# VH-VL binders against Uncharacterized protein C28H8.2: the designs that were tried, part 19

Target 1, 141 residues: Uncharacterized protein C28H8.2, of Caenorhabditis elegans (q09243)
Amino acid sequence: ANFISDPRSMFPKMVRTKNAFHFLQYFMGTFRRMFRNKTEMIEHFNYYDDQVKGTDCHIQEELDFARFKSYFDRYTRTHYNPEIRIIFAIMTKDSSHMTVEFHVTSQSWFGFEDHFHMIIRAVNDENVGWGVRYLSMAFNC
Short names: E, the ipSAE of ESMFold2; O, the ipSAE of ESMFold2 at other seeds; V2, 0.75 times the mean of E and O plus 0.25 times the DockQ between their complexes.

## First folded at step 6 (VH-VL)

Design p1 (from a03 with heavy chain S31Y S56D, light chain A60D; framework fv_lecanemab; at its last look DockQ between E and O 0.03; V2 from the best seeds 0.00; counts 0 for: pae E 11.6 > 2, placed apart)
Fold by ESMFold2 at other seeds, look of step 6:
Structure p1 (fold): chain C 141 residues (1-141), chain A 120 residues (1-120), chain B 112 residues (1-112)
Amino acid sequence: as target 1 above (141 residues)
Amino acid sequence: EVQLVESGGGLVQPGGSLRLSCSASGFTFSYYGMHWVRQAPGKGLEWVAYISYDSDTIYYGDTVKGRFTISRDNAKNSLFLQMSSLRAEDTAVYYCARGRFYGLDYFDYWGQGTTVTVSS
Amino acid sequence: DVVMTQSPLSLPVTPGAPASISCRSSQSLLHSSGYTYLEWYLQKPGQSPKLLIYYGSNRDSGVPDRFSGSGSGTDFTLRISRVEAEDVGIYYCMQALHTPFTFGPGTKLEIK
C-alpha cells in the first residue's frame, strides 16, 4: 500500500500486494488476460521486477525483463485460450520468498496444443510487495 | 499464535464410525493445506490424509483409502476426518498438522492429538 | 510408496557427545525446482512431534544451532553437535515429495 516510484524503474508507479494468496491469483489472472491485448500484458508484467532474470531451455543466454516481454508478446500473437494452474508453491516461513511451478496450456492458431511449465521465484519487497525475481520456462524440453 | 485443537476421539467397536475435528486459530486457515497424522501406541508416525486449501486435491494413505474421508470448512476454520469401518489397527493418537502456505510439505504446527481406541 | 529407513533405531548418547542419525529414501527427494523434500521431526516424551529441519538442511525457528541437516538425493543425516538432556526423544525423517508421504521408523535418542 505505500509504494513509490523507483528511479531505476522504466514504468509508472506499480501497486502490488504483500498477500501471497492474492499475488498468486493476480499473477495467474493477468497471465490469462495478457492473451487479449497489449494493455493487459502491461498489467501482467507489473508483477515482474525490473531486474528479473531467467532461462528458457531453447535459449542459452540469461533472459531479462525485455526479453521475457518480447517472448510473451510473440507467443500471445500465435496462441489463445490459455489455462494456468499451480503445480506447487513453496514459501519461506518468514513470507519473504516464494517458488511456484505452474503448468500452462494453450491452443495454437496453427492447430497445435502447447503445454509447458514455468517456475518463478518471487520476493516480498518491504516497500512494494510480491514481485517476480526469476523465471524459468520449459517448452517441450 | 498458531493453535490446532483436535477433538472427537473416543472408544469405538470394530466396524464403527467416528468423526474427528480440528479447530484452527491464529492464522488464515483458508491459505493452508492440512494433514492428519496418526501414531499407534508404542509405534511411529503414519501419515493419514491431506486436503488442499480449497479441497480440490485430496490424498489418503494406503491403509485408510475407502474408509476415511477428509474434509474442511474454511468459514469455520475447521478440518475433519470421518472414519468408518474402523479396525483395531486404527487405534492411535490422531494429530492434525498444518502444511506450508499453498503446499503439501513441512508440518510446522501440530495439535495435541485426540485418542481413538477401537476395541470390542 | 517411498520407503524411508533410519539408522540407528536406538541411540544412547553420553551428555555432551555428538550424535548422528542417518535416513535413506528408496527414491530421490530432489524436485525439479531444486528443493529437496526431506524433513526431520522430534517427538519429546509425552509431546506432539515438532519440526526441526525442512528441505534437508533448514532449521525451523527456535531450533538450536546444535542441530544440522545434510545430504542429497536419497541419503540424509541429522547431526547434533553436543547432545543435551532435553534432546531426548524420537527423531523421524519424512519425505514430502511423493504421495503417500512416508516417515522413517524413528530413532530413539536417550541418555546413557
Scores: ipSAE 0.006, ipTM 0.596, lowest interface PAE 10.2, mean pLDDT 84
Fold by ESMFold2, look of step 6:
Structure p1 (fold): chain C 141 residues (1-141), chain A 120 residues (1-120), chain B 112 residues (1-112)
Amino acid sequence: as target 1 above (141 residues)
Amino acid sequence: EVQLVESGGGLVQPGGSLRLSCSASGFTFSYYGMHWVRQAPGKGLEWVAYISYDSDTIYYGDTVKGRFTISRDNAKNSLFLQMSSLRAEDTAVYYCARGRFYGLDYFDYWGQGTTVTVSS
Amino acid sequence: DVVMTQSPLSLPVTPGAPASISCRSSQSLLHSSGYTYLEWYLQKPGQSPKLLIYYGSNRDSGVPDRFSGSGSGTDFTLRISRVEAEDVGIYYCMQALHTPFTFGPGTKLEIK
């Protein structure tokens, strides 16, 4: 049992974990499930720190929690059959920080396959467990 | 303690085949991507192949594409390299190397190597 | 393929003196994550290679602090502040961003 409640989450439906492998499995699992409905979207974002920051290769402005949530809310309305696979994962020897690259595919309602790379940086908070601190999206770049 | 032990090397004629094995212990094998790296006598290091933790991603060096096949058996903690159509330039010590947790990069543990000699 | 070069290829050093080894890649090794995928390995005589530096500047566990890595994009340096007899061997840089992964030709460090 490496699950820890996250008191910082506005919508705490998932217990965070200090186990790096379980964090990745839960992150990927909730990512796939967020395409099903809004409740599952909330569960996926329970793994993000409320101060999460990031980028998209086509956007100069820094993205935050609300903008990522809005982006994925719009994306999941027009895409289905998600697949997410780890390309690499790197963790500090003290198990305090992790960087992971994912390859994501989905299908558009117009029948085209979309794919992109997503890079997260996660921090293993001693009280709460692993949470996403930074997210970079590399759609077709 | 992490251990990687290669086996299956030997003398083979050009055009022949060999299957190398790497036995892993001291870590959860199924969490790590694995590599083969070789070193010809008196030469530098050459990356040969990579296989992801789940076997879904496989990469080969240009000099071995189409002739070598990397595979793994996570239940047996084993990595394999099937070598076919061997050439004199494939003569080398072959190392099994562990990649980073889920990752492709840096080879933090290496075996002692197994020697393949291709000669007629 | 990304071509890796090293300079010098042979480096005789007096014990206690500093040493520097240069590595250059034909393509940037900076990933969009902000990490640089440049590694340094040491192969001591008769041994398997061992990791020294990952991500351009991070020492692997147990590597003495006299070793340091630096550089950006395409140009990288491994420095040894004071060379000891046990540092003898061949130093390889390697890029781990673009497949196929490629090593530099190696720099043989020896005591003169």
Scores: ipSAE 0.006, ipTM 0.574, lowest interface PAE 11.9, mean pLDDT 84
ESMFold2 (binder alone), look of step 6: mean pLDDT 94; pTM 0.949
ESMFold2, look of step 8: ipSAE 0.006; ipTM 0.602
ESMFold2 (binder alone), look of step 8: mean pLDDT 94; pTM 0.950
ESMFold2 at other seeds, look of step 8: ipSAE 0.006; ipTM 0.559

Design p2 (framework fv_lecanemab; at its last look DockQ between E and O 0.45; V2 from the best seeds 0.00; counts 0 for: pae E 10.3 > 2)
Fold by ESMFold2 at other seeds, look of step 6:
Structure p2 (fold): chain C 141 residues (1-141), chain A 123 residues (1-123), chain B 112 residues (1-112)
Amino acid sequence: as target 1 above (141 residues)
Amino acid sequence: EVQLVESGGGLVQPGGSLRLSCSASGFTFSSYGMHWVRQAPGKGLEWVAYISYDSSTIYYGDTVKGRFTISRDNAKNSLFLQMSSLRAEDTAVYYCARGRFYTISGTDYFDYWGQGTTVTVSS
Amino acid sequence: DVVMTQSPLSLPVTPGAPASISCRSSQSLLHSSGYTYLEWYLQKPGQSPKLLIYYGSNRASGVPDRFSGSGSGTDFTLRISRVEAEDVGIYYCMQALHTPFTFGPGTKLEIK
């Protein structure tokens, strides 16, 4: 037969968690790894909901999943050695929403250091776990 | 305990109107997208309509577009389906179903269903 | 609209035996996020449907590990490793990527 029914042989399994600490560790870890190659970028975007929305201070149009993926695909072609750290994290009383600000640094191909802030709002789905629903980026703002 | 309870079903003549309600409890209703799904007697499932948690996104099945209106009242934890221009083929059990947490658009799955309310369209 | 088909439509099974249900979609159910938006629902006799599998392969809460989902693109399979009497009912696949969302015709699993 020409088709395969075993998911282990065809597609990566989606990996999310209901644990807030693990989510942040995985989000940051996969963020760093997406700078290595395109196949690892898929792993980072596993933590984004398909309905993610957001903004960038240099782009007036609203960004969606595809545009964020395209934006980071281009960014990672010209930057390397990423560092990401948490500035603050706050969770709603019912633990259903989290807002996190990150500071990101990287080096351009020209050797200059680049900096930006990234604010996410993540939601904790009962079945799927934490996923990014909103992303705001402030590149040199 | 998540509970969804449909009401408002009954017998109606072709061309008539009927309003279905779904009462939600045991979860934060205003944070979930909601669906209507129907099942004709002895038949399979048919998706009818979707409304996002904030009512900003609404979709309808092809067979009900222009005749049915989905709405919600988050203050009353209630979902509604206003049906008009009813036809015999609208005869079914109507289920309300809970969608994904905080969904506006895109894809979904239905993790909780009500017990259904029966609509019969007959002369 | 995306057409969903299932095979077989009727599935008599001996208790303890494995069972498989095939589902096919007329369009790919793979989203650009890498998620596959194929769901499985079980409707037991006299009950409303209940979510069994979401995103092609994830078991919903309380679903026994004898149930598994697999597949890719347009071809999907639900497997039950050891069928029990409580598994009797109608199994529906559904695509939840392309509006309008559509269900397969159902597969009736019964004890023989």
Scores: ipSAE 0.006, ipTM 0.609, lowest interface PAE 10.2, mean pLDDT 84
Fold by ESMFold2, look of step 6:
Structure p2 (fold): chain C 141 residues (1-141), chain A 123 residues (1-123), chain B 112 residues (1-112)
Amino acid sequence: as target 1 above (141 residues)
Amino acid sequence: EVQLVESGGGLVQPGGSLRLSCSASGFTFSSYGMHWVRQAPGKGLEWVAYISYDSSTIYYGDTVKGRFTISRDNAKNSLFLQMSSLRAEDTAVYYCARGRFYTISGTDYFDYWGQGTTVTVSS
Amino acid sequence: DVVMTQSPLSLPVTPGAPASISCRSSQSLLHSSGYTYLEWYLQKPGQSPKLLIYYGSNRASGVPDRFSGSGSGTDFTLRISRVEAEDVGIYYCMQALHTPFTFGPGTKLEIK
């Protein structure tokens, strides 16, 4: 399974900046730590916009903040050793919008490898800073 | 600098119509949700309407629902409020206000406001 | 609709003294994300409203640090640690969680 993003057809071309790396490092770091406990999960979700929406290829309805939080709560109870890697990252020149594709791997209990692709769209609000507004997950798609 | 300039206010009779405009400059208009807020003479603030950055989500206050239409033209950096079936109670200063960056619905705050345009509905 | 109330409605203060304005919401303004969607605005005489505090406690850009917001759930307070002459105006709280968005009735701050 693979996921391809074409900035010329779906997203505008973006220029990567140094500040984008700091946001991505924190996002990925807190993503890994949320597998440790509920307190760390709350820290990860601090960067999600309350209006966040998204999809999963196996779910017909649009997902919201509460559904994503519930989903990851269940996922982190059954998986460990997360790894998260950037496949594609772009940002507008004005640093207002960022689109990132990640590849996530983890292990279920008994050692089976699980993986999925995750694409986020984050916006840099003048007052509150970067927040994840859209999240698409592709488990075995 | 962020600027919002309202226009189109004036004196109208009850039952009449009026179209308000808000011209935006100093920011990427197409990235922000926009609001109308009004203030009757000597009274407090009343939220009137909201439109998301892409016009996909629109909300109205209960007192104007069915009579007012909010719209925007991102190519012209302009926000509009079409007002119809006007009543004396609609007499107010009308402000346009900038909402959150790339928000569709839900929680918001108004970080920049225009100077307002006055609508007076009287016989 | 969410009803917002404020107390007091009129607040005469001596320059240099602290001031406190209460706001109450008929419904909780706490979102499941942990954010509280309560805003404070100041309308100075003859001017448009300006954002002071967003999300209950965060100062907007350019707002002096003598302004602070606190509270949770349904009860909120705006505090001015030292009132200055430039602070005269009407202070509004607003809830921004439940559509339609609603304002409190306003608190008029005046210099004695």
Scores: ipSAE 0.008, ipTM 0.610, lowest interface PAE 10.3, mean pLDDT 82
ESMFold2 (binder alone), look of step 6: mean pLDDT 92; pTM 0.940

Design p3 (framework fv_bepranemab; at its last look DockQ between E and O 0.05; V2 from the best seeds 0.00; counts 0 for: pae E 16.4 > 2, placed apart)
Fold by ESMFold2, look of step 6:
Structure p3 (fold): chain C 141 residues (1-141), chain A 119 residues (1-119), chain B 112 residues (1-112)
Amino acid sequence: as target 1 above (141 residues)
Amino acid sequence: EVQLQESGPGLVKPSETLSLTCTVSGGSISSYYIAWIRQPPGKGLEWMGTIYDSGSTNYNTAVQSRVTISVDTSKNQFSLKLSSVTAADTAVYYCARGRFYGLDYFDYWGQGTMVTVSS
Amino acid sequence: DIVMTQTPLSLSVTPGQPASISCRSSQSLLHSDGETYLEWYLQKPGQSPQLLIYEVSNRFSGVPDRFSGSGSGTDFTLKISRVEAEDVGVYYCMQSIQLPYTFGQGTKLEIK
């Protein structure tokens, strides 16, 4: 019997989904849960390709998987009450690529409301299912 | 565009307390932290301390016994108090903003305010 | 405290020529998370410092691509591939791996 495992784990992890709606549901759900603890953050990053690339408008160079993990690890230590919603989602005609813009809100310890946009480009890989290939984050730009 | 502006008295007598305010204006409020950094005339930069959005502070050991950094979130104001000043505390004082917890680089700086310690 | 040592302390460059500034730390700036916490700032005459490079080699938003950073461990370099008149000022390296955060003593860049 064949199974697919995330190469970022010593033990097999959950197989990704090929269903676009379920991918978005799980991506958003695990995004909210990663604010709870480190274990939940690992589950959120199961939906990112290990070759993921991206940008932040305040960072000139391209970001990679490790940089995104470090960033979210630090962000979730100082923020709470996350909300995430879809602004738009566009899928290619062949249903192999998807671009989604999210609006994220959270609160800091000072009670200030934090807002930012996050744009992902996901690929529905024939072997693995939907995974994030590119991530763009826009904090105050 | 976010703006930071330092304010306070330009002249402080020896042994007294230096008190400065950093006012944040413009742009949207998001998570950030504020550092105070000083530069004696013709000299380099010295980090004095940082206040994080959690309310926690870290101070340079060189000044930690004399420095207090605080925040009034209702006014978007940050303060620096430095007690028992001497001529060695004469400097331009900057406040600077860091964008993200754990990434301690300073992307916006105020224009600075000169403080002279003299009789 | 981590001591940051810059060389040279002053340099004079013909416009259009390259410039190179070295920064050495008394301890490794490599964190256990795999990142290296070294920044470069420029203070132009009469201005407050501005961020150029973070985490060794990442250019901050709006910084021209003629600025580049490199290095690892304790040995770091800022390069300007082609110096322009607007690049005049004092360059500082800073470590942000541990408290207290410390700056190099500065390198003054002048046009000759």
Scores: ipSAE 0.000, ipTM 0.505, lowest interface PAE 16.4, mean pLDDT 81
Fold by ESMFold2 at other seeds, look of step 6:
Structure p3 (fold): chain C 141 residues (1-141), chain A 119 residues (1-119), chain B 112 residues (1-112)
Amino acid sequence: as target 1 above (141 residues)
Amino acid sequence: EVQLQESGPGLVKPSETLSLTCTVSGGSISSYYIAWIRQPPGKGLEWMGTIYDSGSTNYNTAVQSRVTISVDTSKNQFSLKLSSVTAADTAVYYCARGRFYGLDYFDYWGQGTMVTVSS
Amino acid sequence: DIVMTQTPLSLSVTPGQPASISCRSSQSLLHSDGETYLEWYLQKPGQSPQLLIYEVSNRFSGVPDRFSGSGSGTDFTLKISRVEAEDVGVYYCMQSIQLPYTFGQGTKLEIK
C-alpha cells in the first residue's frame, strides 16, 4: 500500500471556475500568496494557460509562460508585502473573454515601495473555466 | 506546445540498471509533475511513479524497491532508474505530464522509448 | 490497489455504427470534493496514449463530440455515437482518485 494514497492531500486542490468574479478573487488571492514560497507560486500559475503570451513595455520580443514565471520567481524573492487591486475590468458581451488591469505594489528591502501594472486577457474555457491567455507588464512605462 | 521526449539505451542486460531521461520543452517544470508509465509489448499500461517539482516522489509498490525518479529543474529533465532488471521489465517507457491543483489527468505523453532486457 | 475491469476486451464495429465500452472499478471513484476521478485514453496503432475524457464526462480539447462518457460510483461507460476509421486503437480507462494510478486492461476497437 502507498503511505500517501490521495495525491491531492499533498496540496490543496485548486479548481478553475467559470464564474468571472470568483476567478478574479482567486487570481488576486493566489497572486499575493505566491510571495510566500515556490509551492504557492504553483497554485497561482495554475490560472495561466500553458500557451500564455505577452509583452513588457521595455522588451521587444514576445514573452511566454516560462519568461513570466521566471520574472515573478525573481520578483517574489526580492519583494514582500504585496498588494494587488483592479484598475478596470472589461468583459465581452458573450462572457468568453475578459481584460483586466491590475495595479501591484510591494516593498523591497528597507521598505522601499515598488509599483507596476499588469494587464491580463483571460478566456473562459468550456472545460476548465477562466484562465489567463495574455499578460502585459508595465514597469514604469 | 508542451513536448516530452524519452531517451536512453534500448538494450539493457539482466541484473543491470535501466536509466532513462525525459526532456520537457515548451513549458516550465514548476507548473506540473511528471509520471513514468510503462507498457510491455502487446500489454496494458502500468504507472511506475511520479515526481513533483519539489523533488518529492511517489512510487508504485510493485517497483518501489528498485525505482528511483529524479529531476534537474535547470534543464527540465527527469530521470528514471530501475535496478536489477529482468525480462519482465521489457516495455515501452513513457513519460507523461500532470498539473497540480485540480488537474488529475495526463494531458501530454512522450512518444515512448522501447527498452529490451536480454543478454 | 483499485482494480479497473473493462468489457469487452475487443470490439469489431461497422463504420457509422455506435460503440460502447464499459469500465468497472473495485472501489468508488467519488472523491470527498464531489468529483469523480475516471479518465479515458485512446492509443491509436503505433502511437502513445492520448487523453479523451476526464472526470467521467468531460471531453479533452480537440476530441470530437461523438465521444461521450458517463457513469458514477464504480460503473462507467465510454460511447462513440458513430464509429469512424480514425477511432481504431485500444481504449483504456484509468482511475486517478488514489495512488497507485491504475488502468483497465484495454479494449481494442477494430473496423469490420
Scores: ipSAE 0.062, ipTM 0.555, lowest interface PAE 5.0, mean pLDDT 82
ESMFold2 (binder alone), look of step 6: mean pLDDT 90; pTM 0.932

Design p5 (from a03 with heavy chain F101W; framework fv_lecanemab; at its last look DockQ between E and O 0.05; V2 from the best seeds 0.00; counts 0 for: pae O 14.0 > 2, placed apart)
Fold by ESMFold2, look of step 6:
Structure p5 (fold): chain C 141 residues (1-141), chain A 120 residues (1-120), chain B 112 residues (1-112)
Amino acid sequence: as target 1 above (141 residues)
Amino acid sequence: EVQLVESGGGLVQPGGSLRLSCSASGFTFSSYGMHWVRQAPGKGLEWVAYISYDSSTIYYGDTVKGRFTISRDNAKNSLFLQMSSLRAEDTAVYYCARGRWYGLDYFDYWGQGTTVTVSS
Amino acid sequence: DVVMTQSPLSLPVTPGAPASISCRSSQSLLHSSGYTYLEWYLQKPGQSPKLLIYYGSNRASGVPDRFSGSGSGTDFTLRISRVEAEDVGIYYCMQALHTPFTFGPGTKLEIK
């Protein structure tokens, strides 16, 4: 399937996909690569809608696109060698909505292992393809 | 349409080895966890093993742990069960079953089964 | 290991009558997400098993609405509102929360 650009993005985006398998592979692949540098982080955040909302269990306020990007910008400076895997995924019968839980591991100071869970809700927009609409993060919650 | 076809069953002596295969078609195999389930003659169902979509998570039933190895080749749409140290109690029809999309649960498609007979 | 039990083990029914099969687990099947990992399968004579019910109460694709599942925690029931001749076979409950995954012993439904 062909990629589709999202004209509503605040940043230039790579073309998205309407294929659920490709979306998940690209989401996970760009997630791993964002630990390399800021250019790769921009590629990862191309899969987030600019209206994305969500939570972190240790932060009472609702998080938005800018706060998630700021969080991951800080996290990727202090963590290395990420691994991300799908715990579960549920998709609506019409393939318009998806909920996915990921388990993330990484190494921090001198190789100590760190980990957390992420839950995303993604929407398959008719024009632009799959994008993350909601993100929840759980560090030892 | 979704199809699962098992093969590799047969007659084997106790202590022997056998490799089962399951060929998948009609769906994106690499997005699904896969299971083996068996049924001894005249008996109920017994879950045997699970492998996640990327092979990162593998679980075995207690009666086969240490003797059986589940594996997959996503490039070939194939699931395998390597069985060793076979016992008479392993005599059964072996089914491959598809798990949920990126999950462990609810086996929505099953193969027709392949028969393994362990007899001296 | 989670032990699954079923009652009755044999269930003769007249056509058109309702039927009810009980399943119990030795541990709760309620996951913290709110999903209950209890499934029902039907194995018709000479066939491989087929999924009937997942998450305790959801009918699989193509399953008639005369089949329903209920219960949570450790106690579950499969109901058939009007048994038809095609419903003959062995019904298994299965838990998919705790490894190793385990089936109940089966309930053989027969027409009388």
Scores: ipSAE 0.007, ipTM 0.600, lowest interface PAE 10.1, mean pLDDT 85
Fold by ESMFold2 at other seeds, look of step 6:
Order: structure tokens, then C-alpha cells, then sequence
Structure p5 (fold): chain C 141 residues (1-141), chain A 120 residues (1-120), chain B 112 residues (1-112)
């Protein structure tokens, strides 16, 4: 299927920040807040390119925006008390691309702890600012 | 400053071939899908072709399918349109245009265009 | 192929007056993601086209506030609240949802 026929998020495209530090603050802040309700999840996914691609170590095919959104929609309904922190962040010399690794922890209902690593590749678009182009998740790998 | 500069236009006989180039500067070329758009003399705009940032996805307009080949060289920040079996109706100014970051939509920067004339 | 139509095709305007250009698509441009894939371009005399509006209503970088886009589905409008001399040219709507992407026939805006 071509990109145009691909079903995508109901989220409207919004202008983002062009500042790398603010992007990371907003990405992490909205990540934590998306566990609260659907409105705050919409705010988090504003920082993803609608054509984002990525992987999960248990899934053979490439994942897209809709699959990532569906996963986090389900995850946030069954988990709480999220913590997210940067493990590393690398930016190109021209400040147009960055790669960031996060460590995420949360608790499931009944208090079991869960954790995973998340690697993003983000690009600073001239019109809209920083956005996630690629996302790799490592659940229990 | 984003710049797109087309070259390679000229006069060509019907049935002939021509290769257009577009040189990109001022942005990370390898992060953007690219388009060709044309405009016949005194006429409106016609979308010609698209190539994704990594060349994995390519689309053509109906009027050029099978005759034109779009390609790119990200190491040289260059976009190409290889045209064959040219017809009189292919006479136009050809523009290269930048698509959205990692996407297909909206053409926020255009080159100045290069003219192709197919003489009978 | 999605057919795009525009009206009027020619639009003479007194400087300072408002102007409206209608664009209609043969198929809905509303994607299930919530994005509306309708764009407006201006081609000034002797120049390359320039993006004015994307996703139906968002102004591109450097486009003055007097330009606004509206509509959803199949019916769209570009409005200029106060036409200036530098606004002359041909205005194209374009759909970017269905390949092949298709432009409207253009509306020539002129100062009378």
C-alpha cells in the first residue's frame, strides 16, 4: 500500500519546537502525561511524524504510526507511575538530526514493575520543528 | 537557505530522450521526499513523479508512467528525471520540489525550473 | 484520478478589497488520521509556484495573515482579506491524498 492510502492517527499536525532541549523536555513530559487520559496522549503524539517507522525486537515487520499509537493507547490503560529518562543523546554537527535512548519504567495494575528501552531518531523540520521519524522499542530483549 | 536548481533542459526530437538534474543545498536532502512538477506553456501545473528519501517508494503521474524514471543520489544531494519516448505534450517547464520531511505532501520549496521543448 | 475544480477562473479585484477562491474535489480529502490533504499555491508572474496553505488551513512560512484557508471534505475556500498589488498571479489548489496528485486549473487574480 502506498503512504497516501495508509490509515493514520486522528491527531492534527501541529507546529512543534525547533529547540532541541525544549523538544526533549516536551517529549518526555508529554510521554509521562499520556498515561493520564486520551487528550494528553494526543499531545504526546503531536511530536511524532505521521509517517514514522520503527521496530520492536519481537515483531518482524516494520511498525508505523498507527501501530505505535495503538500499542501506547493499550499500554497506558494498564500501567501507571511512568518514569522516563535519557540514557544518551547524540546530535549531528548541523543540529538537524538527533538519536536519543530512553529508559522507561512503569507499574502495571497490582503493582508489578515493567521497563523497556526506547530509541528515537528525530529530525528538525524547517516548517514544524523537531519530530520523531524512527522509533525502536526493546521490550524484554 | 534552501535552494533547488534544475538543469538539463533543451530541445529534443519526438521519441528522443533527455535527463534532468536537480541540485539541492541548504537542507538535509536525504531526509526529504522529492517531486517533479511540470507546466506546459500557458497551462496549469501537473504533478510528474515522487521519490521517497531512501528511494524505496516511487510514484509516477499517469501521463509519464513507463517513459520517465525518477532517481536520486543522496551522497551528491541530487535528484534526476530520466525521460524517454518524448512526445510533443511533454514540452514544459520542469520544476523539482521538496516534499514534507519524511513524507509525500506539500511542496514548500521549488526550483526555478528548466525548459524542455519537444520539436516535431 | 481526483478531479479538482476552481471558481472563478479569472478574478479581477480592486486593491484593498477582499477576495475568495473556491476549490472542489471529486473525492473527499479528509484522511482517517484527521488531516485534510488540500494545499494552495501561488504562482506570481514569471516565478515558480510557492506554497501558501497546507492541510486546508495552515499558512506556510512567510505567508501574511490576510491569507486564510477553510473547508473540509470536498469543498474549500481561499480567502484574502485585503488584496495587495503583490498578490497578483495564479492560485492553484492541489490534493495530496490520492496518487496521482492533481492540481486545480488555477484562478488568475488581477488588479482592475
Amino acid sequence: as target 1 above (141 residues)
Amino acid sequence: EVQLVESGGGLVQPGGSLRLSCSASGFTFSSYGMHWVRQAPGKGLEWVAYISYDSSTIYYGDTVKGRFTISRDNAKNSLFLQMSSLRAEDTAVYYCARGRWYGLDYFDYWGQGTTVTVSS
Amino acid sequence: DVVMTQSPLSLPVTPGAPASISCRSSQSLLHSSGYTYLEWYLQKPGQSPKLLIYYGSNRASGVPDRFSGSGSGTDFTLRISRVEAEDVGIYYCMQALHTPFTFGPGTKLEIK
Scores: ipSAE 0.000, ipTM 0.552, lowest interface PAE 14.0, mean pLDDT 83
ESMFold2 (binder alone), look of step 6: mean pLDDT 93; pTM 0.949

